# VHH binders against f1rkq4r372to572: the designs that were tried, part 12

Target 1, 201 residues: f1rkq4r372to572
Amino acid sequence: KQMVRVLERVCTTLLGLEDQLNALDRAAGDGDCGTTHSRAARAIQGWLKESPPPASPAQLLSKLSLLLLEKMGGSSGALYGLFLTAAAQPLKAKTDLAAWSAAMDAGLEAMQKYGKAAPGDRTMLDSLWAAGQELQAWKSPGANLLPVLTKALLENAEAAAEATKNMEAGAGRASYISSARLDQPDPGAVAAAAILRAILE

## First folded at step 6 (VHH)

Design s7G9K (framework vhh_gocatamig_d2)
Fold by ESMFold2-Fast, scan of step 6:
Structure s7G9K (fold): chain B 201 residues (1-201), chain A 118 residues (1-118)
Amino acid sequence: as target 1 above (201 residues)
Amino acid sequence: EVQLVESGGGLVQPGGSLTLSCAASGSTFSDSYLAWYRQAPGKKRELVAGITSGGYTVYMDSVKGRFTISRDNAKNSVYLQMNSLRAEDTAVYYCATGDLWGYKYDHWGQGTLVTVSS
């Protein structure tokens, strides 16, 4: 039940950001980042309507990976698919904070190997990496500190997305564009930060 | 009704190559998720590689860059090209078909043994 609500919030968020993400993408790319993420949201909504999601986080992430690889398409679908497939592995045995931290690390590693990108290269990895760094800094917070961690993680991810506007493009289509034209945040980084907020709020 | 028949397994030296083939009969599979699993002695059966109906691929980390999965819908076949084989790749390799999400596998082959030894 909880995971259905989370997925529904993610879908609503991505659908609401379609025009904004497309506008950001037009400055440095094809102008379809919002359309691609909305396609993913619609695919997830269709899946939830026709089939209950698995109760296991590991199975949920693995099924989402295959769905996004097939239905989202493009580089974004491939990158999310690789992240989710790798992130599912640590969650097979445990679902505590340490397992979720390991899942984030595994996903980030897979995305770097596939995308040939590193933190600082002005991609969706920048927001996800910032979230991962904050999560790693809180080794074993008690339940009373989880809201503090969550707030810090979201603020760090959103700040990293905003900071991409000052970065040189190191990967993807934006790398072919003059730095003078890169005065907007990376749409992928903005989308990733928004997804994290939808998950954790 | 549907049968999966694997072929291509055998004994190979470390650093060698093998191509596994899996042919499906009795049904169409153009919309199916196709996967290769393996089970090494004393280990659980694990996903090696998968390919969706749209051609997107997933790989186990230890085989990424060495193995390539591909499909041929006209021949109802899926392939696993295995390069730079290692002793730890020794296992029975299974072909499987399932839904678009790979959650449930509807059909499994009998398996083909791959032994990597000097």
Scores: ipSAE 0.000, ipTM 0.097, lowest interface PAE 19.7, mean pLDDT 76

Design s7H (framework vhh_gocatamig_d2)
Fold by ESMFold2-Fast, scan of step 6:
Structure s7H (fold): chain B 201 residues (1-201), chain A 118 residues (1-118)
Amino acid sequence: as target 1 above (201 residues)
Amino acid sequence: EVQLVESGGGLVQPGGSLTLSCAASGSTFSDSYLAWYRQAPGKKRELVAGITSGGYTVYMDSVKGRFTISRDNAKNSVYLQMNSLRAEDTAVYYCATGDLWHYEYDHWGQGTLVTVSS
C-alpha cells in the first residue's frame, strides 16, 4: 500500500500548491496552472477510491497518463500524458534503477521532440532535466548510496526550478512576454520539483 | 489578438461522418497546442482530441479510432474528422488554443453544434 500513500502524498502536495502555482502563472497568463494541477489531484483521489493502482510501474504510468489527459484540463494534461506514456516503455521489461533512469530519459526525449522545447527554456523541462542528469551520473550505486542519490536529485530539481526565474522564456506564451515581468520561477518547473519530492521523500 | 471560428457542425445520422474546421487569426498558430472539446446537454465540457506543434496527438478513449485531429499551419486551421458517429457524440464542439508550455488554454471558439440523430 506504499504506492497508494505516495499518490495520496502527491495529491496533498498539489492541492496545497494551488494558490502559489496560480500566482506564478499570472505573470505569463490567466493564472490557471494551480487550478489544473489541483484538478489532477482530485481526479487521482477519485480514481484511488474506485480501483487499486496497478502494481506494475508500466501499467501505473500508462493509466495515469490517460487519467491526466482526460481530467486535468489545460495543456498540462497533454504534457504529463506525453511524458508518462514514453516513460512507461522501458519499465515493461525491468523495474531496476537503470530502467527508471531509462524511463526518465524517454519522457524527457518525448517532451523535447514533440513539445519543441529544451532545457534552459524556462519550462517544467528544467527541473525534470536536472533530476534526469543526476540519475545518469549514478551508474550503479550500492544500496547504501541510494539516500545520497535521492537527496542530490531532489536538490538539483528544486534548484533548477528556482533558476527558471532568471531564464529567458524560450517556449510557449512566456516566450512572447517581457522577461522583466517574469522575475518568478516557472509554475510548471515548481510543480514538477514538488511532485518529485512527494514521490521520493 | 487571436480569434477562433469553428464550422462544419450539423445534423447527421448514426454511422455518418462529419468534418469540423477551426480557423485561427494569429501569427503564432504554428507554435500552439490545439484542442477540440465538447459539451453534451447536461454534462461538463470534456477533451475530445489535441495536437501539439510537433504533431503529437491525444484522444479521449471513447473516440480513439473514430476521430482524427489534424492541423494545417499554412492555413492556420485545425480539423476534427469524425467517423462512425454515435448518438452519444451529440454536443457543442469547441476549438481551443494555447501554449503547451504555458499550461493553459488562451483562446476558445464560440462552438459548433453536432447532432447525431435518426
Scores: ipSAE 0.475, ipTM 0.754, lowest interface PAE 2.4, mean pLDDT 84

Design s7K (framework vhh_gocatamig_d2)
Fold by ESMFold2-Fast, scan of step 6:
Structure s7K (fold): chain B 201 residues (1-201), chain A 118 residues (1-118)
Amino acid sequence: as target 1 above (201 residues)
Amino acid sequence: EVQLVESGGGLVQPGGSLTLSCAASGSTFSDSYLAWYRQAPGKKRELVAGITSGGYTVYMDSVKGRFTISRDNAKNSVYLQMNSLRAEDTAVYYCATGDLWKYEYDHWGQGTLVTVSS
């Protein structure tokens, strides 16, 4: 039941960021990052009107993977699909905090292995990796410490997204990067951090 | 500069098979994300299948089990093996290449027509 509100918050966040993400993407590409994320948000909203989301986290991530692959467009749908499909695997067995930490690790590993990216390459991976490192640093925190972990995770992800403006592109492309890119963070990293905030807030 | 050339399209009967190929000229192929899209008249272009440089594959739900995407980096080519073809598979099929981390495609082919009809 809470999951519908979380997904609606993610959609509202992505729709609100369309112009900002497009502006960030124009420095390095066609300025489509915001448009593709907005399309993803509309696809999720449409799906939520057809049926309630699966209660199983593994099934939810698998369904979202397929939805984003089919409806988002660009290479972004494939990238999110890759992460979500891998992240769903640990959640088939357990759904505790350790399982969600394992899910993040699985998604990050898949991005590095199949997407040929690494932390520091000025991509969406940078903010997700920062979140994953913070999650991994905490061992089975008590319920009273979960707000502290959540705050640290979101601050770390957002700081990592901002830090991408000082990074050189290194994932899949030639190491070419213009000085204009150094003035702006990576739009994918900004989007990923915003999605995490929408989920955990 | 990268150019993509699709081939292998044609007329085939329902239940038949076709293999589409896309040949790339240029230097980015081995690190590229490669995808097949299709567009039927009056419809939006949709993703059919994709393959990453590391070999991860993705498929649209309606083609899973029927279509197989593969790549041959030595030949700078990507393939789509299409089995058990249906009338609704009729479309112009496009090859696309790009960097996953650019959040968009760099290059598109001109397309090859697949018609499934009896």
Scores: ipSAE 0.376, ipTM 0.708, lowest interface PAE 3.4, mean pLDDT 84

Design s7N (framework vhh_gocatamig_d2)
Fold by ESMFold2-Fast, scan of step 6:
Structure s7N (fold): chain B 201 residues (1-201), chain A 118 residues (1-118)
Amino acid sequence: as target 1 above (201 residues)
Amino acid sequence: EVQLVESGGGLVQPGGSLTLSCAASGSTFSDSYLAWYRQAPGKKRELVAGITSGGYTVYMDSVKGRFTISRDNAKNSVYLQMNSLRAEDTAVYYCATGDLWNYEYDHWGQGTLVTVSS
C-alpha cells in the first residue's frame, strides 16, 4: 500500500517536471531528459496497474532497474539501472536504516566507478552524493531525529542540484562545453533531488 | 559529427551465432555510452544491450546469458556477440552512441538485418 503511494508520487513528480528538465537539457544536449523521465513515469504507472510491487526492497529495486533500462530510453535508463542494481545488493539480507545507507553508498560507488564521474562534475551524482552524506547519520539515529535528518537530506540534495549551475562539467559531453554556456543546473541532478523528495516527504 | 556503421547481420539458423560490429568516426567515442537496439517486424524499437565508457554492461532480460556487448576504444568500435539465437531475435539491429551524463542518445546507425530462420 505505502509503496504504491510512494511510486505514484515519484511518477506525478516526474510528469510535472517534463518541460523544465527538457529546457535544462537543451543547454548541453538534445533537450530530451524530461521526455525520458516522463516515459519512465508512465512505464512505472503501467506496471503498477498490472502487478503489485515486490514486498522485498531488493526485488523492488532490481525490477525497477530492469523496467527503467527497457522502457525509459536514452542513457538515463542505463544510469538508473546501474544505480538501482548496485543499491539492491545490501538490501538482500537486511532492510534497516543502515542497509538503506549502504544501498545509497553502493549505488554512488557504482556510478563513480563505471560512469567515470565524481562529485563536483555537474551531474546527477552531485545531488545523490549530497543525500548520501546525510544518510551516514541514519546508521545510528535517535527515534526523534528522523524527521530532522530527512529534512537535512532533502535540503542538501536540492542545494547540491542547484549548485551544479555554478560547476564546471567534468564528465560527459558537457565537459567539452565552455562554462560560460553552462549557467543552468544539471537536469539529472534536479530530477534525482525531486525523486528523493517524492520518496521521503 | 559521429557517424555509425553497422555490419555482421545476415541469415542464421536457430541456435547459431553472429557477431555484429559498429564502427564509429568522430570525437569522444571513448567517453560515450554505446548501445544496441533492435526493431522486430510490427514492434517498437527496444534496447538490447549497452556499455558505459567504464565498462559497465546492461542487457534486456531475454538476451541475458546469450548476448555479450564489448567495446574497443582503440578501434573505435562496439560489438554484439549473439549466441543461441532464436526466431524471436529476428530484427534490424541499430547501434547508438550517447552521453551517459547528458542523458541522451546523440547518433544512430542505419541498422543491419538479422534473420533467424530454418
Scores: ipSAE 0.463, ipTM 0.744, lowest interface PAE 2.3, mean pLDDT 83

Design s7P (framework vhh_gocatamig_d2)
Fold by ESMFold2-Fast, scan of step 6:
Structure s7P (fold): chain B 201 residues (1-201), chain A 118 residues (1-118)
Amino acid sequence: as target 1 above (201 residues)
Amino acid sequence: EVQLVESGGGLVQPGGSLTLSCAASGSTFSDSYLAWYRQAPGKKRELVAGITSGGYTVYMDSVKGRFTISRDNAKNSVYLQMNSLRAEDTAVYYCATGDLWPYEYDHWGQGTLVTVSS
């Protein structure tokens, strides 16, 4: 609907989280998750200034995929790019709820197959996967139930991001070694949940 | 220095509502992470809800859909709207502020008691 306003909300959200996401990332990563997402937000803002976004959801997701692959970079840019490219395919012919559900499924499958991430790995996939599971559970809602579905989807994604603070950071650590680092959520999962809220609210 | 002062606690029946407020004095916290914690007698302090400088929120599973955290930077205040209160929500509620969620906090309030009973 109001694609420019939605993208502006996403950008404002990511810019506002830069310091927080970098701080979360310093505990177990490079400390640049916030910087990487802010770079994406600035690239999107620049793109919106130079060109209007496509009217088609499929075209929008395809253009965003290219932008994030080229400007965001890193593993995050690659994962978002994989998700968006795959998600665009079901939306080429239809834009109903079933098509959006198929888009989510396609994006999640691409991240797992080509991005080598799985639910429970303490990554952005954890939040996105939780959102996708909620969509699957509500496969045939009536139009009057869409606000309920949206609320449940966002709450599930946010709960999954929160739950990453209790997850192992990948494989093979003994509990007495990893537990001290597992007091905070994965920055990628937090960022993904925040993006979903900015899109759907 | 920074001081955080909580208010809005009290006695309420199960199913009732309360709004907690936390105001900062001695400094501004527009760039800070803000959180509500609670501690029941004999139990560990636990995170209830948090909100980043950009407005991103996190919630404890048992309060999702019932509690809402919000902030007003112009008033240096953070709020916790609590609906559908349960007996197990009985605790002292603390406001906290820092740069990181929820690993490091720079300042804590003194707490406000919430009692949910028939």
Scores: ipSAE 0.000, ipTM 0.111, lowest interface PAE 18.1, mean pLDDT 74

Design s7T (framework vhh_gocatamig_d2)
Fold by ESMFold2-Fast, scan of step 6:
Structure s7T (fold): chain B 201 residues (1-201), chain A 118 residues (1-118)
Amino acid sequence: as target 1 above (201 residues)
Amino acid sequence: EVQLVESGGGLVQPGGSLTLSCAASGSTFSDSYLAWYRQAPGKKRELVAGITSGGYTVYMDSVKGRFTISRDNAKNSVYLQMNSLRAEDTAVYYCATGDLWTYEYDHWGQGTLVTVSS
């Protein structure tokens, strides 16, 4: 189905970005952000080969959350896990645009409340939050306006990722390094924006 | 090389609470990803909760809202506060550290038994 194809696109995207994300991470961390995301992608591909994933979006996101916690780990795995677990809740009853909007809001709120990150902290939340703000601004887009909304939120997410190069680190490993030495975008924010593009295109 | 020792397990009635502690020895506790796993007789080991060096936490869906994981880097300890305990929470609880991305856990504790029974 559609969700399996989307997951495969996400995996292909992350595998293709391994070297770029590692290079970005070397400026502010262990240089392993790309390796970590690539590892997650390979784990997801293996999971999809061994067992058909749940057809329910809520069950799919919940299972994916546990898979990433088990196989990805670290701060990235924890943040993705928090987001996906919370995002699954609104999708239990409905899977329309309003439910997906509520899922995004729930995931972002969980990352801020339990992940101790906020927009502006130079993390993957910056990209995801920018996308969420655009989605929230479009209360009831008609079918003819959905491509315009999609383009707007992708551009906003990607711009937010690039803007992290000018931000002071407030969370994660980068927060332990002087922001004056960081002249490149946050690898997590870049990865999150790339994941959104793979999902929506 | 980190060694982990769990404590705080015991017999408790349904609806009761327990706090599990895991004390670490070794060099770089503050940088470690720490997790609590559990294993009931005849079942596979499952992840209950995890906490990163930065304090980000993740939980298994069935314990979310009831269990809280926390760490104290000054004391080289990680804790699992368990509230509203149920019979299905009965298991041996293990503390683990390492890289969960590859299932490459550096160290496991010996485990502490939690029994929820009336």
Scores: ipSAE 0.000, ipTM 0.114, lowest interface PAE 17.4, mean pLDDT 73

Design s8F (framework vhh_gocatamig_d2)
Fold by ESMFold2-Fast, scan of step 6:
Structure s8F (fold): chain B 201 residues (1-201), chain A 118 residues (1-118)
Amino acid sequence: as target 1 above (201 residues)
Amino acid sequence: EVQLVESGGGLVQPGGSLTLSCAASGSTFSDSYLAWYRQAPGKKRELVAGITSGGYTVYMDSVKGRFTISRDNAKNSVYLQMNSLRAEDTAVYYCATGDLWSFEYDHWGQGTLVTVSS
């Protein structure tokens, strides 16, 4: 029940950002970042309508990886696929905060190792990395502080996405365009931060 | 074992200002997540402001622009500067810290009363 509501919020968020993400992507890419994320959202909505929800977080991430590789496509689909497949592994044993932190670390490592991106390269990894650093620092929070921590984690991811507007591109097509002409945040980083907002809110 | 001691509460008129202080003893303060909560009679405790070890801040919507949280790791202290106070800010204010390693070290101060009234 919780996973279904989380996925519905993610899908609504991505559908609502289609025009904004496409506009951000036109400056440095094909102008289709919003379209590909909306395609992913519609695929997820279709899957939720036709199939029972996954029994575990590990199964959820594994299924989403396959779905995004097939329906989203492109470099974004590949990066999300790498992240989600790796992140699913720690969640097979436990689903506590430490396991979710390990999942984030595994996903980030896979994106860096196979996706040819590093923090600071002006990609979706910048937002995900900032969120991961906050989770790594927090293994046993008090129950009353957890909502405050998740809000701080989201602010770190959102601030990192905004910071991409001042970074040189180190990966992807943006690397072929002078940073002096890129005065807006990376659409992938904005999308990743928005997904985290929908999940952790 | 961490102990938190709040100070700075009191009676203030609407539109006035107060600065709350929280001093910590024991444990590693500089690595802690720090927050101010408040509780009015008959209400749940609610987050007012929080600050991470890295200096990132969060605020309750109704206090944004009026309250500022800050930390001084050298003095093991966290502060809440409250400006433009309103009657609805009347509450007991609590300092809280989270521990990376144990829920048993999720510590709260005893609270300090803030009354906004003429």
Scores: ipSAE 0.006, ipTM 0.202, lowest interface PAE 10.1, mean pLDDT 73

Design s8F9K (framework vhh_gocatamig_d2)
Fold by ESMFold2-Fast, scan of step 6:
Parts: C-alpha cells; structure tokens; sequence
Structure s8F9K (fold): chain B 201 residues (1-201), chain A 118 residues (1-118)
C-alpha cells in the first residue's frame, strides 16, 4: 500500500517539474530532461493501473528498472535501469536500513563503473552520491534518529544538486559547453534530488 | 558530419540467426552509449538493446537470452547478434548513439530491414 503511494508521489513530482527541468536542460542541451522524466512518470502510472507493484523491494526495483528501460526513452532509461538493477541486489536478503544503504552504494558503484562519471562531474550522480554519504549513518544503530538522518540526507542531496551550477561538466552534453555558459544547476541532479524527496517525505 | 551505417539485415527463416553491424564515421564511439532500436510497420520505435562505454548491457524483455549486443571501440562499431529469430522480430533496425548522462540520442542510422518469414 505504501509502495503505490510512494510511486504516485514520485510521478506527481516529476509531472509537476516537466517545464522546470526542460528549462534547465535547454541551457546545456535540447530541453528534454523534463519531457523524458514525464514520460517515465506516465509509464509508471500506466503500469500501476494494470497491475499491483511487487511487495518485495528487490522485485519492485527490478521491475521498475525494466519499465524505465523500455518506456522512458532516450539514454537516461538505461542509466536509471543500471542504478535500479544494482540497487535491487542487497535488498534480496534484507530490507532494513543497512540494506537500503547498501542498495544506494551498489547503485552508485554501478553508475561510476559503467557510466564512467564521478562526483563533481555535474550529473545526477552528484545529488545521489551526496544522499549516499548521509545513508552511511543508517548502517549504525539509531532508529530514534531516523527523522534527523532523513532531513540531513534530503538537504545534502538538494544542496549537491544546487552546487552543480558552479561545476564544470565532466559528462553528458553539457561537457561540450564552456563552463562560463553553464550558470544553472544540472537538470538530472535536480530531478534525482526531487525523486529522493518524494520517496522519503 | 557524423554518420552511422548499419549492415547485416536481410531475410531469414524462423529460428535462424543474423548479425547486425553499425559503424560510425565522422566521430568515435569510445565514450558513447550505443543502442539498437527497431520499428515494425504501424508501431512505435522501441529499444532492443544497449551498451554503455563501460560495457554494461541492457535488453528489452522479449529479446533477453536471444540477442547479444557488443562493441568494438577500435573498429568504431557496435554489433547485435540475433539468435532464435521469430516472426515478431521483423522490423527495421536502427543504430543510435548518445551520451548516457544526457536525455536524448545524438545520432541515428538510416536503418536496416530484418524480415523473418512466418
């Protein structure tokens, strides 16, 4: 039940950001980031109308990986698919806070290894990596600190997305544009931070 | 001027095999995400398979286990090995290249026709 509501929040968030993400992407490319994420949101909404999502987090992420790969379009579907497929692995055995932290680590490792990008390159990896660093605290005992840790994670991810406006692009179409002409945050980093907020809020 | 040139299409019997090739001229593949798409008459273009610069491969569900994508950066080429072909695989196959961290492909080939007889 919670899974459906979380996915609905993610979809509503992405649909609401379409114009903003397209505007951010126009500064560095063709203005497709918002359109591509809206396509993903509509695909998820269509899927939810036809079948209930798996109750298992590992199965859910694996199914979303395939759905986004097939329906999102553009190269970004493969990137989300890569992250989600890797993130699903630690969640096969356990679904506690340590397992979710391991899931983020696995996804980030896969993105860096296979996508050949690193934090600081002005991509969605910047906000996801900032979130991942805060998730390291979730591996330690402290259930009563979860609201504080969640707030810190979301603030760190959002700050990292904003900080991309001052970074030189190391990957993507933006890497072909002089950093002097890039004065807006990376649309992928903004989208990733917004997705995290929709999930955790 | 960047061009992607596909080859290897043709007519094949059900259960047969074909290898499609795509070579780039005017640029290199080394850091690119490479993908194969297909489009059957009256249908939308759909992803078949993709490969990242780091070697991670992705496949649409209906071809998983039957098709294999590979790349050869020294030859500036990407390949699609298609086994156990079915009538439903009949389509024009397109090569596409882009940046994995971007939201739109940069270049598309003109396509190569694959026909699997019923």
Amino acid sequence: as target 1 above (201 residues)
Amino acid sequence: EVQLVESGGGLVQPGGSLTLSCAASGSTFSDSYLAWYRQAPGKKRELVAGITSGGYTVYMDSVKGRFTISRDNAKNSVYLQMNSLRAEDTAVYYCATGDLWSFKYDHWGQGTLVTVSS
Scores: ipSAE 0.541, ipTM 0.789, lowest interface PAE 2.1, mean pLDDT 84

Design s8H (framework vhh_gocatamig_d2)
Fold by ESMFold2-Fast, scan of step 6:
Structure s8H (fold): chain B 201 residues (1-201), chain A 118 residues (1-118)
Amino acid sequence: as target 1 above (201 residues)
Amino acid sequence: EVQLVESGGGLVQPGGSLTLSCAASGSTFSDSYLAWYRQAPGKKRELVAGITSGGYTVYMDSVKGRFTISRDNAKNSVYLQMNSLRAEDTAVYYCATGDLWSHEYDHWGQGTLVTVSS
């Protein structure tokens, strides 16, 4: 199925970024962002070998949320679980662009409400928020405009991840480190942008 | 500097209830992600429940509806209310803390044993 190939691309991307994400995290944290995301990738790969994923996007995101909560571990599992559980709700009835836009908005709202972070805080929320802004701007693009939306969404997410290198951290352990010592982009923001690229390419 | 001390473990019969407590000393918990893990003999440590500073809760599938996690920031404490206990819930239960956005836990407790048996 196409969803299996998308999930496999996400896993390959995260495994390939392990060293880079750990290096980015080392200045502000334990240097384990890449290791944690690789653990998630291996869990997804194992799941895909043992059972086919649900065909319903809502059921897929819900089961993926549980898998990441149980197998990814750390605080990251809870963070991705927050987003995916909320994002699954709008997708129960429809799977058009408007439903995916609502899913992104729901996930972002949950992360802000329960995670106590906001755009500008130098977290993965920055790149996801930038992607969400593009989705909100487009209600019903025709098929001819979908590649334009996809490109804009990914460029905005990736630019937002890069911009985190100039932000003061408002959440996470990096929030206890002065901005003068944080001269690299946030590893979570980089990871989120890379996940989006793997999904949408 | 942060130390976590679990309490409340013990022997309980199937169908019974137990409340675990985890108290912290050191840094304030108000912005921390708090979680309960468990490890049964011969198994890996697994997430049981977690709670964010904003009150969002997560639960392992097999404990949903039976366990409730809560926090008291004024007391630097997190609790796990366990109802309808089963033999499969027998494990050492650990408290863990960290920033939700830091990807991994910073501090772990020493654990408290819960045995569900008749």
Scores: ipSAE 0.233, ipTM 0.640, lowest interface PAE 4.7, mean pLDDT 83

Design s8K (framework vhh_gocatamig_d2)
Fold by ESMFold2-Fast, scan of step 6:
Structure s8K (fold): chain B 201 residues (1-201), chain A 118 residues (1-118)
Amino acid sequence: as target 1 above (201 residues)
Amino acid sequence: EVQLVESGGGLVQPGGSLTLSCAASGSTFSDSYLAWYRQAPGKKRELVAGITSGGYTVYMDSVKGRFTISRDNAKNSVYLQMNSLRAEDTAVYYCATGDLWSKEYDHWGQGTLVTVSS
């Protein structure tokens, strides 16, 4: 039930950001980042109405991966699909903080290997990588302070998204557009940070 | 209520170094995101470097490897160590803090001028 509520929050967030994300993406040419994420949100809402989501986190992420590959499309759908498929693997055996941290690491690794992006390249990976670094820091000492971790993780992700305002694009379509024309944050990085905020209350 | 005060600017030759400091007063600092921005005459204000409460750092491409941002929570201060300075680094440098998700900074410092010339 909690999982359904989380997914509904993500969908509401993405629908509310459609115009903002399209405006941010207009500098890169096509202006469809908001439309693409909104399409994903509507697909998830439709899925939740027609069938119960899997109770297993691993099965849930695997099903979401397939849905986003099929319905979201584009490079964003492919990157989210890669992330979620890889992230599902550590969650098959355990669902503790260490397993979720390993899931983030697996997803980030898959995006870097197959998406050919690295932190600092002005993509959605920048905000997701920042979140992953904070998870790893808390995993190491064995601390279980979820509210503090949540705040730090969201701060890192949102700061990384804003920092893309003045980064040169190193990957994706934006890499073909002069950085002098890109005086706004990367729409993918903004979207990813917003998704994390919706997930983490 | 937050006040930010920058210091450390000045005239330096190309290839030289400067350390900028920003001191915060009026609120608790350890939980804040802090950033250095700069603005050259006739140009837009641009993000140079940022540091989260957890210590995660981000840098503008043209300063990576040359600039280092750090924070001292006990002193409510953030620093920008600038090495291998270039003429194009000439600008007024501003310290800022706020809620980054809103894309607006709540508080800005007065700025400190950095001039790189012979």
Scores: ipSAE 0.000, ipTM 0.149, lowest interface PAE 15.4, mean pLDDT 76

Design s8M (framework vhh_gocatamig_d2)
Fold by ESMFold2-Fast, scan of step 6:
Formats: C-alpha cells, sequence, structure tokens
Structure s8M (fold): chain B 201 residues (1-201), chain A 118 residues (1-118)
C-alpha cells in the first residue's frame, strides 16, 4: 500500500542522513540528532515487519505518535509525538486536502503552544511552518495544480531549513550559543524538510 | 553541573501505589523537558512518561490512566504518581531532563528500584 511505501521511504531517508545530522548537531548540541532519527527509522521498520499499519490516516498518525514517543526517545520523540497526535484529529472526519491542511495547522499549533517556540527560533518548526504556510494558501487546487503545490511546499520547507543558518536560536540548547558561531542549518529543520520530501516525492 | 536524584521506589503489592520524585540540583529547569524511563530485567530502557515546560504530557500505552506525571518548577522536581501497580511495572525507574527543542536528553538520574510482588 502507498502509506507503507511512504513510511519505508522516510526510514531510508533518515538512515541515510544519520552522519550529516549528527555533524550538524555537534556544532550546537550533543551530536545525536542523526542517531536519534535513525533509531526512529529502525523502530518504524521493525513495526512494519511485525504488524500491518492502520489504513486510516488518523489511526496511522496516532499509532506512529505512540511508537515515536516510546522508541525514538529524547525530546525528538516528544516533539514528533506532539505534532502527530494533534494532526490526527482533523483526519478522523475527512481525508481531503482541507483535512490535511487542518492537520498541519493543528500540529504546528500544538508545537508552538506546548513547546514554547515560534517560527524564527532556529528549530524544526521553521521548516514545518514554511510548509504549512504554503499548504494553507491553497484552498481547493484542481488535480492539474497538485504537482505545483507539492513543488512549492517542498521548496519552501527546504529554503526555510537552509535559512536557519542565519537565525539566532530562540529555543533549545543552541540558544546559548552566539549566532556568529552558528553557521550551519539547524539539524531538526533539515530532518523535517527531508521527511516532507520523502513523503511527497 | 546538574544532578538528578530519584526517590520513592520500594516494594509494593499488586494494586498498590507509589509516588516517585526526581529532584534536580545545580541549575534551574523551568524550561526543560522532563521524563521518566524504566528498565526491567532483560529488557531495554523505555519511556514511561514525559512532560514539557508548557504542560504537554505523554504516556506509554500500558500506563495510561494509571500513572500521572507532574512537575514543580519552584522545587526543581518532577513526579510520577503510580496507581494500580502490576507485576510488569517492576523495573528501575530513571529521571531524565533535556531541552525539548535540542532533541536529546541532557542529564539522567541514577535510578530507583520499584518491585511489585506477591
Amino acid sequence: as target 1 above (201 residues)
Amino acid sequence: EVQLVESGGGLVQPGGSLTLSCAASGSTFSDSYLAWYRQAPGKKRELVAGITSGGYTVYMDSVKGRFTISRDNAKNSVYLQMNSLRAEDTAVYYCATGDLWSMEYDHWGQGTLVTVSS
């Protein structure tokens, strides 16, 4: 099924980025961002081998949230769990574009409210927020415009991740480091943008 | 240097209750993500519960409705209220702190043993 293949693509992407994300994280943190994401990828792969994922998007996101909270660990698991739990709610009623847009908004709102970070703080929220803004701008694209939306959303998310190298950290351990010493993009923002690319292309 | 000290573990019979405490010394933690992990004999360490500075809480499925995590920033402490304890809850329980947005834990405690027996 498509959702299984998408999850497998996400896992392959995260495993391939382990060294890069750890290197980015060493500049401002403990150097474990890539290790944590690859641990999540291995947990997802193990889960897919042992049991079929739910066909319902809402149930899939809810179960994935629990898996990441239990297996990914660290604050990463909490952040992804927070986003996915909130994002699952709009998808219980519908799975059209408007429902997915509402899901993104719910996840972003939960991250800001409970994580106490905002766009511009040099975190994974920056790339997710940029994707959300582009998605929100499209109310009902025709089928022939969906590839245009997808391309714009991904380019916006990836540009926002890259732009974090010019931001002062407003949250996380990086907030204790002078912006003059932070010349690399935020590992969380890079990881989030890569996950979005794996999902959409 | 931050130190985490767990307390409140012990022997309890099935159906009983315990409250675990974790106190931090050496720094403020009002913005920290706080979590309880456990490790049973022969098992890997697993997340039991977590709480963000904003009050968002997470729980593993097997403890939902039975355990409650809370924090007291004035006391630099995090608590785990454990009710309706089961034999499978027997484990060493660890407290951990980290910044939510840094995506890793900064400090771990030494652990406190909880034994549910009889």
Scores: ipSAE 0.005, ipTM 0.252, lowest interface PAE 11.8, mean pLDDT 78

